# VH-VL binders against UPF0128 protein PH1314, part 5

Target 1, 225 residues: UPF0128 protein PH1314, of Pyrococcus horikoshii (o59052)
Amino acid sequence: MIKMLEGYYIIENPGVVPAERRFRMKDLKAWGYDLHLGTIEGERAYFISKTGERHEGETYIFKGKEYHVSRTQKEIPENARLLARIIIERGNPYLEVWLEEEDVKFPLTKEDPRIILKRIWEKEKLNQLLKHVRAVGLTTDFYKDNVFTQGIPLPYEEYPPKVRRVLREVKDIHRDLTGFGRFVFQYFGEVDKMHNYRLYWTLPTLHLFDIDIANEVDKVLGMLD

## First folded at step 12 (VH-VL; framework fv_zigakibart)

Design f5 (from d1 with heavy chain Y32F)
Fold by ESMFold2-Fast, scan of step 12:
Structure f5 (fold): chain C 225 residues (1-225), chain A 120 residues (1-120), chain B 107 residues (1-107)
Amino acid sequence: as target 1 above (225 residues)
Amino acid sequence: QVQLVQSGAEVKKPGASVKVSCKASGYTFTDFYMHWVRQAPGQGLEWMGYINPSGGYTKYAQKFKGKATMTSDTSASTAYMELSSLRSDDTAVYYCARDYDWLTGYFDVWGQGTTVTVSS
Amino acid sequence: DIVMTQSPSTLSASVGDRVTITCRASQSIDSWLAWYQQKPGKAPKLLISDASSLQSGVPSRFSGSGSGTEFTLTISSLQPDDFATYFCQQYNSYPYTFGQGTKLEIK
């Protein structure tokens, strides 16, 4: 189950961004990603900052409209029509959306442009997991990991508190990934039912297989029906 | 409601041993590490070690190796800490404290404390 | 061992004051630091974990900040119930160590 869907409102027809939401996001002092309606110069979507600086990002076409994803700015550009924002605060990704009607929730579909933010959320959670794995002395180099053949150097309870805490965060991230994380491990054939913490250290090998994260996110979304 | 209830005050002679108990209620005893912390009169807090009630694994601060013994009884949801060869400088309030979860290292629930007085 | 040093050892203040207590570690502990409040004759009470995470049920006037070797606990508007001794604790490495305590008393 992807936690980012819990309690968040998604807009179907973006019209108004409440002042309270804009103020909160300005105060976060964090980096992230914005989804908004594209501003087009020629055929390329972009947005311009309050200072006039041009920022490029990924452009997505959905039902004849162009949507743009770019790095979050401290201030919302005056010419941007923000739909949603993902904020990375202390390494943790959070999803925030704007609504004209605060209590309205819309069903998600795989064609919905909001799925782009879900893909970014999962990518950032995967990046956080990779950083945590590296913090305990493992690498993303398949041949340096040795987890599956040489075992874990220490019994779990003998690790320093900082390392044990990182292992717990890896466990929580993997739990939040649900079907995606389990699919990746099953796909690579890397399962150890007796040593759950070894399982979490397999994700660093993802770069060797060039897996399509979008397809895995769609699969996970199907599980929420 | 989560609680840790400790045994009553003890007065001991130098060279004796003392065993303090800490009974847990309101949560699954084996899901959390139990730590022991002492506080000498008018002094700060000193970490002694912990026990993992699931499996009985223990870890001690170097100063308490061979001096303190931590055990647990999972059927009674009770942790124990025994100090041997007591000296006057072992006079302190002894606390049991629950790790916030099984991996953190900070303590969200504390026992009320057991006063141990060592006098000759 | 990581040595935790608090300053000041004693702080005199009045209700309504903004007070800050500092805790320094002898080596980097990242954000692996907790703050506790202890009243006479009672066990310590957890206020803040991970340097800045306020515990459930703790008044919002308490806040923590810092990383690495220097940390602060702030009480934005001191209340009568806040006169107590405050301790910091590192859990970056074994053995876990506490600061010597800061006694907050009525001016």
Scores: ipSAE 0.000, ipTM 0.429, lowest interface PAE 14.0, mean pLDDT 64

Design f51 (from d1 with light chain S53Y)
Fold by ESMFold2-Fast, scan of step 12:
Structure f51 (fold): chain C 225 residues (1-225), chain A 120 residues (1-120), chain B 107 residues (1-107)
Amino acid sequence: as target 1 above (225 residues)
Amino acid sequence: QVQLVQSGAEVKKPGASVKVSCKASGYTFTDYYMHWVRQAPGQGLEWMGYINPSGGYTKYAQKFKGKATMTSDTSASTAYMELSSLRSDDTAVYYCARDYDWLTGYFDVWGQGTTVTVSS
Amino acid sequence: DIVMTQSPSTLSASVGDRVTITCRASQSIDSWLAWYQQKPGKAPKLLISDASYLQSGVPSRFSGSGSGTEFTLTISSLQPDDFATYFCQQYNSYPYTFGQGTKLEIK
């Protein structure tokens, strides 16, 4: 397990919060919390801080100092900013945090938060890729150019413009995820005189969460056939 | 901050050659394709070709094959375009232009232009 | 080669006017079209890419539309700084080709 994702927040609606702000580790270090340690006991909700203390429901920040709502520390400065709190709406627990100009609700579950955050982030990136591929009209027509060879990747300049656009999106996603990924666009054969192509996204660090990013990308591109 | 600076104006006789330079700054030179575009007096823009500074790969418009030669010097972050066997109809302003990203085909940064005049 | 035809060649307009410039391709180019602005003695400036995507720093009064073979550049409320020559460019296939330009002038 690579701990580079430790402490990332679980975001229910990724589109509300910019990706760059959502996953900043230095903000999370300042809060001293690990979402994995949050618990729900009936109608009660707790944070368990890195000091091992149990805090009921709310954390505030003022002049770089944290204030926790509990039996022993319920008084907070009037100018303190709400940083995080656990809420329950109709039986669903959420972590609500203040991020600059907006409040964001994070689903809180007992599944490892790092796995959930990875899935949410990958889903957002996959949705962006799918939207882009649809917008540029990636269709079976460009496969007629016979630019690709079975099992052999081509120099970037030899791909059709539509494919090069998709490959640029894939590179941006790789940069965000690992930096060591590679892609291959392969020919797999012919069905009813239509050529069948697939994009593979191979990452050396896929063992990190047992998440196959190549298969996720390939499934999305397969839906466009 | 990103900038392309071209060499100065040239006056040449028919049959001569000219070599125009384009010095890049403010970005990683080898990450972007460099295109060459010319504009004859009172005329529109004409795409000549491009070079990938990373590998030296070049692509020319058919009209410029055997006429233009594109090269680059990665240590100097400079692209070059040499035009041979000059004729009076080669009189134009020659621009270098940076491809927006990974060979998109449109150009976000342009050099200031180099005027080449071919006269007897 | 794909031939790009712009119309009109010259357009006279007043500040505050809505102006439209048309670009037509001799064959389909999907949305692989860019628009440039050029002022006398200056290099062209990229305004719009992919037919309709406004570049950062370009005023919102500029917009592009179209796909296939017919494209338009619209300036919703003409400003003094907008009097220039405008060029379309296709990048669907080699060689890349430009329109002959539309000169936008006062009156």
Scores: ipSAE 0.039, ipTM 0.497, lowest interface PAE 5.9, mean pLDDT 66

Design f52 (from d1 with light chain S53E)
Fold by ESMFold2-Fast, scan of step 12:
Structure f52 (fold): chain C 225 residues (1-225), chain A 120 residues (1-120), chain B 107 residues (1-107)
Amino acid sequence: as target 1 above (225 residues)
Amino acid sequence: QVQLVQSGAEVKKPGASVKVSCKASGYTFTDYYMHWVRQAPGQGLEWMGYINPSGGYTKYAQKFKGKATMTSDTSASTAYMELSSLRSDDTAVYYCARDYDWLTGYFDVWGQGTTVTVSS
Amino acid sequence: DIVMTQSPSTLSASVGDRVTITCRASQSIDSWLAWYQQKPGKAPKLLISDASELQSGVPSRFSGSGSGTEFTLTISSLQPDDFATYFCQQYNSYPYTFGQGTKLEIK
C-alpha cells in the first residue's frame, strides 16, 4: 500500500532527467548524513557521505541546492519540467520523479518539498536515537500538545550523566537541522513515583503531513509499538 | 577563537570580599555552563560550583554554599565569582572553566587564572 | 564525596620512556573521568574525557583506559613537552573531585 503527500512538486532549475524514476530512501541513506548537505562547483556536484566524506556525482536538486540525489541523467528539453512526489509505502519513504512534457500545472503544497524530505530523513535519526534511549533504560512517549503530567519535572542539571547524554543527542539532532524549514523539537524530562526517568517528545505542526506519515512518526517515537 | 580572560590579581585582608570576573569571547556565552575551580599554592584542584548563564541557575559544592556567589552578565558575556568573609586559607589561584557541552562535567577551555592573596 | 587518589605522587622519567599514571576512585564512577595536564604557572589542559576519549589536538601518544574504580593515563613515548603535573577528575556525582596530582619530572 502506497500513500502520497498531498500535491505534486515542480523541481526548479533541473539540468538533467534521472535515468531511474523512483529513488528509495533506504538506498540514499547509504550515502550518509543529510541529503541537504551538498555543493555544486562548476559542472561537478558533491554530496556528503555517512562518514562526512565528500563524493562527486551528477545530481538534481529540490528548489535550491539543499537536497541532492546522484544519478546518471539526461538533459531536460527546453519546454519540459521535472516533477516529484514523496510517497510512503509500508512505512518506507520514496522519492518519485518524472518528466512532464505537457504544460500541466499541479497544485503546489503549502510546504516546500525540501521540508517534507528533511522531515522524512529526521524520522530515521529519531529512530536511531530511540534505540539508544531504550538501551539505557529510558522510556519515550510522543504527545502532540504535551498534555501529560506523570511525575515531578527535574531541572536539567539534576539528571544523571546517562540521561544528560541522551538530552545532548536530542539537541545535536535539532542542531543538524539547517536551511529552509527547520523543525523545533520539544522534549520534557520528569521523575515518576518510582524514581524512573521519563522522556516525552513532541514535534511541531504535523497537520501538513498526511495521516499515514504522522502515524509512522508516532510508531518510531514509541506511541504505536 | 575561544577565550576566557580573567581579572587581575587581588590582595585582600581577612574578612573582606573579592569579586573575580571571567570574560568570554569566540562563542555563544549562554550555550555553555561556566565552572569555577581553585588551586591553593602547591596544592591540587578544587571544584567550587557552576553557573548556567542561560537563566542563571547555580550549583555550589557544599563547602562554598554561603561563601561563594556566582553570577553572570549575558550582555557583557562575563561570569563573576564573589568570595565573602575571606580567610588566609582562601589564598589560591581561581579559574573559570567552560563545560565542554550541556553540563558534561569536564572542562575544555580555561581562563588564565586570578591570584587572590589573603594576608593579615 | 568521592575521593580520587593518584599514584605515584611523583614520577621521574626520561624522554622516550613509556609512563603510566593511575587514578583510583573511592566508589564506582563508571567511565565518567577526565584527565588534565598542567604546566607551572598555566591553567590545566583537557587531555582525555570519558576515561578513554582523546581530545582534539592532543598527541596520539596519550591514551586513557579503565572503568569503575581503576583508571590509567599512559604516555607511550615521553617528549620534553610532557613534563608537567597530571590530574584526574570524576564527574559521576557532585561535588566533582580531582586527584591530588602526579608530577612528572626529568630523571
Scores: ipSAE 0.115, ipTM 0.600, lowest interface PAE 5.0, mean pLDDT 66

Design f53 (from d1 with light chain N92D)
Fold by ESMFold2-Fast, scan of step 12:
Structure f53 (fold): chain C 225 residues (1-225), chain A 120 residues (1-120), chain B 107 residues (1-107)
Amino acid sequence: as target 1 above (225 residues)
Amino acid sequence: QVQLVQSGAEVKKPGASVKVSCKASGYTFTDYYMHWVRQAPGQGLEWMGYINPSGGYTKYAQKFKGKATMTSDTSASTAYMELSSLRSDDTAVYYCARDYDWLTGYFDVWGQGTTVTVSS
Amino acid sequence: DIVMTQSPSTLSASVGDRVTITCRASQSIDSWLAWYQQKPGKAPKLLISDASSLQSGVPSRFSGSGSGTEFTLTISSLQPDDFATYFCQQYDSYPYTFGQGTKLEIK
């Protein structure tokens, strides 16, 4: 039983794609999609559907290629049009997204897909930035995994150039995250409380009080999820 | 147009002092750090230090501590670099250069240079 | 101090050639490196920052790459206006230091 797959895109088996376009499977699931194992022309592939939709035991033709759903699906989602590749690195799967010349942009939901993508990107970017802050020996006020770290302020000019660049990037992330948060709060209705965090910057000193950076990201993601 | 215009060439005897000026125009002078870089004949570039015109804070390369003095006049949008106890190996072209942003460490606008010749 | 060494010190090339200039740091500077072009009697001009970020108004034939201790400036198709001396500069730590320069000459 072979069906034509028009509104449901599959990912091809892993290929070489730049790391900057990778998403973890858990991030795509948080966005409201399920990842299912299948095959295309005998090679392992994943296909994507909205949470709860199934295509178990069916063989589909998409762009001249045959793929088979090995475990879960019963219906083709009429509005699922995601293209991606999965790379497995020592048991840690990452999802890469791309656009093909005959395809439409990922993601494709009617409910502001660009906002959801930006949210995922900002969370990953912030996590990478916080790792770099720690790597340069700078301590900031923030909570992670029930651990509190404290920042010791210095005159901005006394920080090494590399540390000052990281501090500017932290400030820019705060600005962008706050702007996005206000936009999301307007989109999803009334918010009776704002995040209570501050980044204090006056030359010649910088005071960094980022105890809420992780909370800002998680709260915004929680409102969208 | 953003410009840095420096004072003219100087010829000095060993032991004298020289003060080079750098007048900024086309931007807000106090928003950018000003660096000083020199280039001896046939040699590469050597960073001397910087001044923050907003607060007057200065930082010098170790070699220039006690040798160079950097100051600024915010009302005139002018930075100064004074070099004391001149020696023949201080013969160089001296540049002022604007930091790209908040102390990034690379320079997008340069003065035309001031030639300082120290001869005995 | 971080010592920056450029290779070669002098390079002869013809218009249309692909030219590469290397800059090596005595210790890791991540990507905290800028490239400058200097013509005789003129001040240096910023070409590239953060190892690979092309500055506004700089022709697209210029590109930078590298991280850690080895960096490259490439001119994909050399033009007459490109004969000059090129300098790399690190801004990872104080004091900021420059390479000795690479003089690009007509072959």
Scores: ipSAE 0.006, ipTM 0.444, lowest interface PAE 10.2, mean pLDDT 65

Design f54 (from d1 with light chain N92H)
Fold by ESMFold2-Fast, scan of step 12:
Structure f54 (fold): chain C 225 residues (1-225), chain A 120 residues (1-120), chain B 107 residues (1-107)
Amino acid sequence: as target 1 above (225 residues)
Amino acid sequence: QVQLVQSGAEVKKPGASVKVSCKASGYTFTDYYMHWVRQAPGQGLEWMGYINPSGGYTKYAQKFKGKATMTSDTSASTAYMELSSLRSDDTAVYYCARDYDWLTGYFDVWGQGTTVTVSS
Amino acid sequence: DIVMTQSPSTLSASVGDRVTITCRASQSIDSWLAWYQQKPGKAPKLLISDASSLQSGVPSRFSGSGSGTEFTLTISSLQPDDFATYFCQQYHSYPYTFGQGTKLEIK
């Protein structure tokens, strides 16, 4: 679902995981964001803000358009079911977050939705990487029991089939994270240099002891080639 | 203190309709989604759909589209479920159930149930 | 539709026993699963949500675990009030679906 074109990756399928992801309101807050219910010209609308920030009558961005939103009194409870989806329009990814059961889809943000999308997606993909490593009995505590740095690797074909499947999945996740990062930041020109998950995720996100997860993934990828 | 009280048992002939009521008390009626679940004699539970009392928005399981109609009366704090064109296999206990915490999909408060018997 | 299958369909046990009930989903539902207890002639009671979250007022002898397609409900020290039918429910996808139930009866 990610291809390289003229040095850039393109996303062919907008339904890419974690593009359609179910979660609770408390999960969005844990990522550093709140979802609020407000109105635009009498129509119900959602707006997203950084956790702890709350301003009335502010301008928000949705799909590149600016909206002025009035806040209502109704708040979304912690266990409310949310759905996130990536929408790609004319090469630009947008994040939609809404109450799953009501089919209301107008998430507004004070930040560029592309930046929010990248941060949420990278965090989820890194969490999935940890899950895959754990499932095969490989350690996610790379500082103490770093399978990719402390042990002498076996030739790929000598690993058990279960381990080989996980190594393949780790390679796919790494490709997706790196490719999407380059596509989002470099293609849109939002930053002067290319970014990937190596620049964004450290100990607080993955509970790794001062270890860049990308370096460990790169070592595993070297064993597969 | 939070309670859902349903209407009494009904006996209907095939082809008739039935309307079950569910009166809420002890909480703000419009703050919680109301679901309807039925249970045929000796069988498991079957989810029928829900209504948001705050706006009247409804969602039905596919097999109940065109057969069940969910409504609410906010002034009376009462939800209704009407089932039309009754068949013998609609014989069941019908429950209303409150969504736990806004759109969660699981149910913390249940009505006592309304037995609907469809017989010739 | 997601099919929920419980095992066993009937389980006989004695007071003080540890019992385990299993629920399988026909496809992954992550942790979007609840457990209910139902006594004859009564409405179901919510015991556990999100696969493992014990509801307020439910005794600590009840616990849930699992994710994906395999889930378990465990009662660590069975009490007389625990003889009932237990149902799992998925709320990952519409329509929401329930298992067929596991009847826990006195041995």
Scores: ipSAE 0.136, ipTM 0.575, lowest interface PAE 5.5, mean pLDDT 70

Design f55 (from d1 with light chain N92S)
Fold by ESMFold2-Fast, scan of step 12:
Structure f55 (fold): chain C 225 residues (1-225), chain A 120 residues (1-120), chain B 107 residues (1-107)
Amino acid sequence: as target 1 above (225 residues)
Amino acid sequence: QVQLVQSGAEVKKPGASVKVSCKASGYTFTDYYMHWVRQAPGQGLEWMGYINPSGGYTKYAQKFKGKATMTSDTSASTAYMELSSLRSDDTAVYYCARDYDWLTGYFDVWGQGTTVTVSS
Amino acid sequence: DIVMTQSPSTLSASVGDRVTITCRASQSIDSWLAWYQQKPGKAPKLLISDASSLQSGVPSRFSGSGSGTEFTLTISSLQPDDFATYFCQQYSSYPYTFGQGTKLEIK
């Protein structure tokens, strides 16, 4: 797993972007080596001062090779394109990603951000939210085992027993509420070489929330009595 | 050390209700689901349901829906199980038990049990 | 509901014996099975989870095996402290269900 994305969520709705062009946390993890190095090196990070001034770093891609604008590498090849820009607001780090695919006939505009990653608040509050979402059993009208498993990176059988139990419990809780049609979930799975396993899920409404996310979950709890 | 300490034995008449408490110590109460399991004299174990102390969400075995009510008090690190309309076949030892982690479904820490006797 | 059936219901054995207790599920539960030990007047104690994972602090003479519908708990060399009632439990689906218990007693 990309360490800087732990406890973060993706804002997938830049307004007019078609659904098939929207990105999930797993898509950003595919590029995560670069984003992870940005935080380690510090030279690629945006920092917001009290006055609103930004200090920024940038990662570019050209023919599959990454370039870092830093003290030691000031020049990049002509036609290199911005891959990722890391912005860290005081107390609220987030990541702005500019995406470009060589196979896309219509080029993406540099001014049009495709994804913004924000830390929900704090890891502790995110953990409480995830416990509430799991226990409350928020679900989708279109829940299916195949849909649920699409968001996890490993075949089900390769997960440790404890992780498989959590996946089954989430499926059981969500299935119990399928007929209510209250929410649509998207699932994101992560695994690292140390076998730290993480499961995220999000409601369409959660990416509109900020500091009050935990309070909204408590409201939903009352509705299921 | 992690412990679950339950309230003392109760003797009730048919039709009464009983509320059993389970006080947790030695760990963060809201980080673990709490289950309730009963055991009738000379019989096996019967799962009743669980509560998530972090939000108060409960899941009951079908047999206990409308019969048992599970609640928790986060400030006191205490879980409760109330059983209503008691019958003689509710005579049992009632256990609270901590889920190992993230709703695993097996229980690593158990209370000492509360004996509930229903007699006329 | 998934019905868990243990055999035998009672087993008489001597210290040093190898004993095996069987647990059968009425439908497949994969490996979602735990084993507990209960002594008279005490709460159950978790011995094994996920059919074969020995819990910390449990003596290595205890082992579990099986998957699907057939499971076994084995004590390789019975000790005096092992005379107790043993229960299996499935956690594959709600409601979670236990076997009726196997009482292990002195021959």
Scores: ipSAE 0.000, ipTM 0.417, lowest interface PAE 17.6, mean pLDDT 62

Design f56 (from d1 with light chain S93T)
Fold by ESMFold2-Fast, scan of step 12:
Structure f56 (fold): chain C 225 residues (1-225), chain A 120 residues (1-120), chain B 107 residues (1-107)
Amino acid sequence: as target 1 above (225 residues)
Amino acid sequence: QVQLVQSGAEVKKPGASVKVSCKASGYTFTDYYMHWVRQAPGQGLEWMGYINPSGGYTKYAQKFKGKATMTSDTSASTAYMELSSLRSDDTAVYYCARDYDWLTGYFDVWGQGTTVTVSS
Amino acid sequence: DIVMTQSPSTLSASVGDRVTITCRASQSIDSWLAWYQQKPGKAPKLLISDASSLQSGVPSRFSGSGSGTEFTLTISSLQPDDFATYFCQQYNTYPYTFGQGTKLEIK
């Protein structure tokens, strides 16, 4: 069970932000991803509750664990950099990211994205998902050249281990090489009937990159046009 | 308890072939990739390739293409590595090793090793 | 192929010493590096993954650091049980490659 608290994810010792960090944080916020990947080694980052309790920054935001949300600013140091906050609205958790004066708000799910990725490994479920994901169209243009490109690229090592595993598997089978030893692969998103996006950082399994599945994806996109 | 148990030592003549087995237990065999690594006497470790037991897809290091053949038997939870046209420089201990988590690239569980000696 | 070079090839040290083993990659491998310990007649044992992540059950005296092309394995207070050969391995690019090994001899 998830126990929910209100709070902020902050960087206590903000310094000059390198260009590499700005790129990474900008990219991560677009996907509502693991904010821990937006911090640099050696920075003191943590969640802080309205009661002043600190929660270590090792915890990924999108794990099926306890969420931390706060509505008070009393416990936030004056010189701290606000990175993100988790808000509960109508019983539902949301991630709000504030960086470079741009606010982005994502709904949070109690299911870890890695569990969703695991479910996609089942062939029968994958085939059903392909028929209902409108965002699959984002993948088909790039797949036609047997080359995959990610909408928001990150350095390979910054992806979670399960994502890196899928990237290596796809690269090996389809020869999606980069000159620098890194990969860029397309992500899928979920779209509801009102075009209100609920974006997940999720990748197709090996089976999605089979020729038959790629052809089916192209056909589904054609029918949705 | 997760373990990999390999077949016994082999002594072969040049030009022969050898087939090493690796029996897995304590986990779902088809959920993890199986890699093969060899170690010549007094030398370091050399990665040969892997097999995905779920579907049989294989990847070989360039120097082992056409030389090594990796297969698996899912009903027996056993992986195999066959090496053909043996030469004296194929003398080594051959290990099977489980990828930590579905092809992460590092190996958390290793077989005990199979010594293959190629001599006249 | 990415070539992994370890130094020194052989190291002699006393119990209680702090020892450092270095591993160099011929091109950047980011943090995609693992360290293994191999005792005579035994299979290798995983010690560290992702350059610095200590594996469960491995003594805390072992630590790893580095990124890009230069990596180190440190044993803060050498024990008799640490007599072994240590190997680094990159898994950034196929084919996966290992260093030649560093043999640690306890005086």
Scores: ipSAE 0.000, ipTM 0.423, lowest interface PAE 14.9, mean pLDDT 63

Design f57 (from d1 with light chain S93R)
Fold by ESMFold2-Fast, scan of step 12:
Structure f57 (fold): chain C 225 residues (1-225), chain A 120 residues (1-120), chain B 107 residues (1-107)
Amino acid sequence: as target 1 above (225 residues)
Amino acid sequence: QVQLVQSGAEVKKPGASVKVSCKASGYTFTDYYMHWVRQAPGQGLEWMGYINPSGGYTKYAQKFKGKATMTSDTSASTAYMELSSLRSDDTAVYYCARDYDWLTGYFDVWGQGTTVTVSS
Amino acid sequence: DIVMTQSPSTLSASVGDRVTITCRASQSIDSWLAWYQQKPGKAPKLLISDASSLQSGVPSRFSGSGSGTEFTLTISSLQPDDFATYFCQQYNRYPYTFGQGTKLEIK
């Protein structure tokens, strides 16, 4: 009987394969992931699984090392950061996660445009984009504050109008909301004689926000409570 | 102002080839797909195919595969459509037309048309 | 190929009339349909996209409706400049196909 490591999310970024990734627990839960406490060679570690999957009390053998998942970590502080490494072995892929608790590295005052950007980001913009992308069968991955649509198996030109419309909606949101975020639609070549496209969402340069505009946006967001 | 300007009328003998040009101005040429549509005298419109000037990707209606060749010159902001082995039923007005946005499939800007007459 | 059939082929009307042109697809095209106006000796002009979305600069007397296989272009109060040939076009599947045209002429 082979016991495979299950319920862990392996992220492949064909353009760049990062060795480490940082997540906030609040974002992970919003995206449908749970964090489980375990141990690696006697040290505390966290394992990520999709919401609803259970790994508590299980032992996994990977590269001759024993990994124990003891409990779900539901009460993680909002300011906690997760550091992760992606490890792939034949038949046994997994994600190692370390919890990092740090003070915020930049000012989070109400006059700071970064606060307004964070509120706008968390007020459904990301969720709207993810719903549109996933509704047409495209996969998404996360790295820091970026959203990646993984390789699209058909050339853009061969998708039905409904799928092309979703991709145009993503582009149009960027056009209409200059300064909020950026979309980069990138061609990475041919896989099995099909073009491979990736769509990236990146955070804007925060220096482009006018303080007066930031104050007006914050006022409007306050009225939407 | 956005414009598509096509080459002048052509008269060709059966068996010859013709190459129609379509010069774009007033917008970024590589941001829009370019379609080709023909109209025989007194007839309706017939879609021939398109080219993506950014990568050179082309798609042809089945009837025009091996018959029409679409190319583009990004430095000149010009699209071309070459029709080979001309027959009398290729006599038509040939239009280039700009796709509205990221291959919507409908066309907001049209060239003035190039009349191609195939006669003996 | 999707076959687009327009009716009527020719329509005679007077200024001020409400006129309706129909376009039928041989199979469902959802709402992926555009309407064009063509005057003699000129290139077609886009009027409506996505079955019902009026293009910028097109008079509000033009409207489109329909989905699936039956579509309608309506001119609520015909003007002298509206006498032209009208074409529908589907862009749901390759190859893109046009209707045969409806010629709108003075009664």
Scores: ipSAE 0.266, ipTM 0.748, lowest interface PAE 2.9, mean pLDDT 66

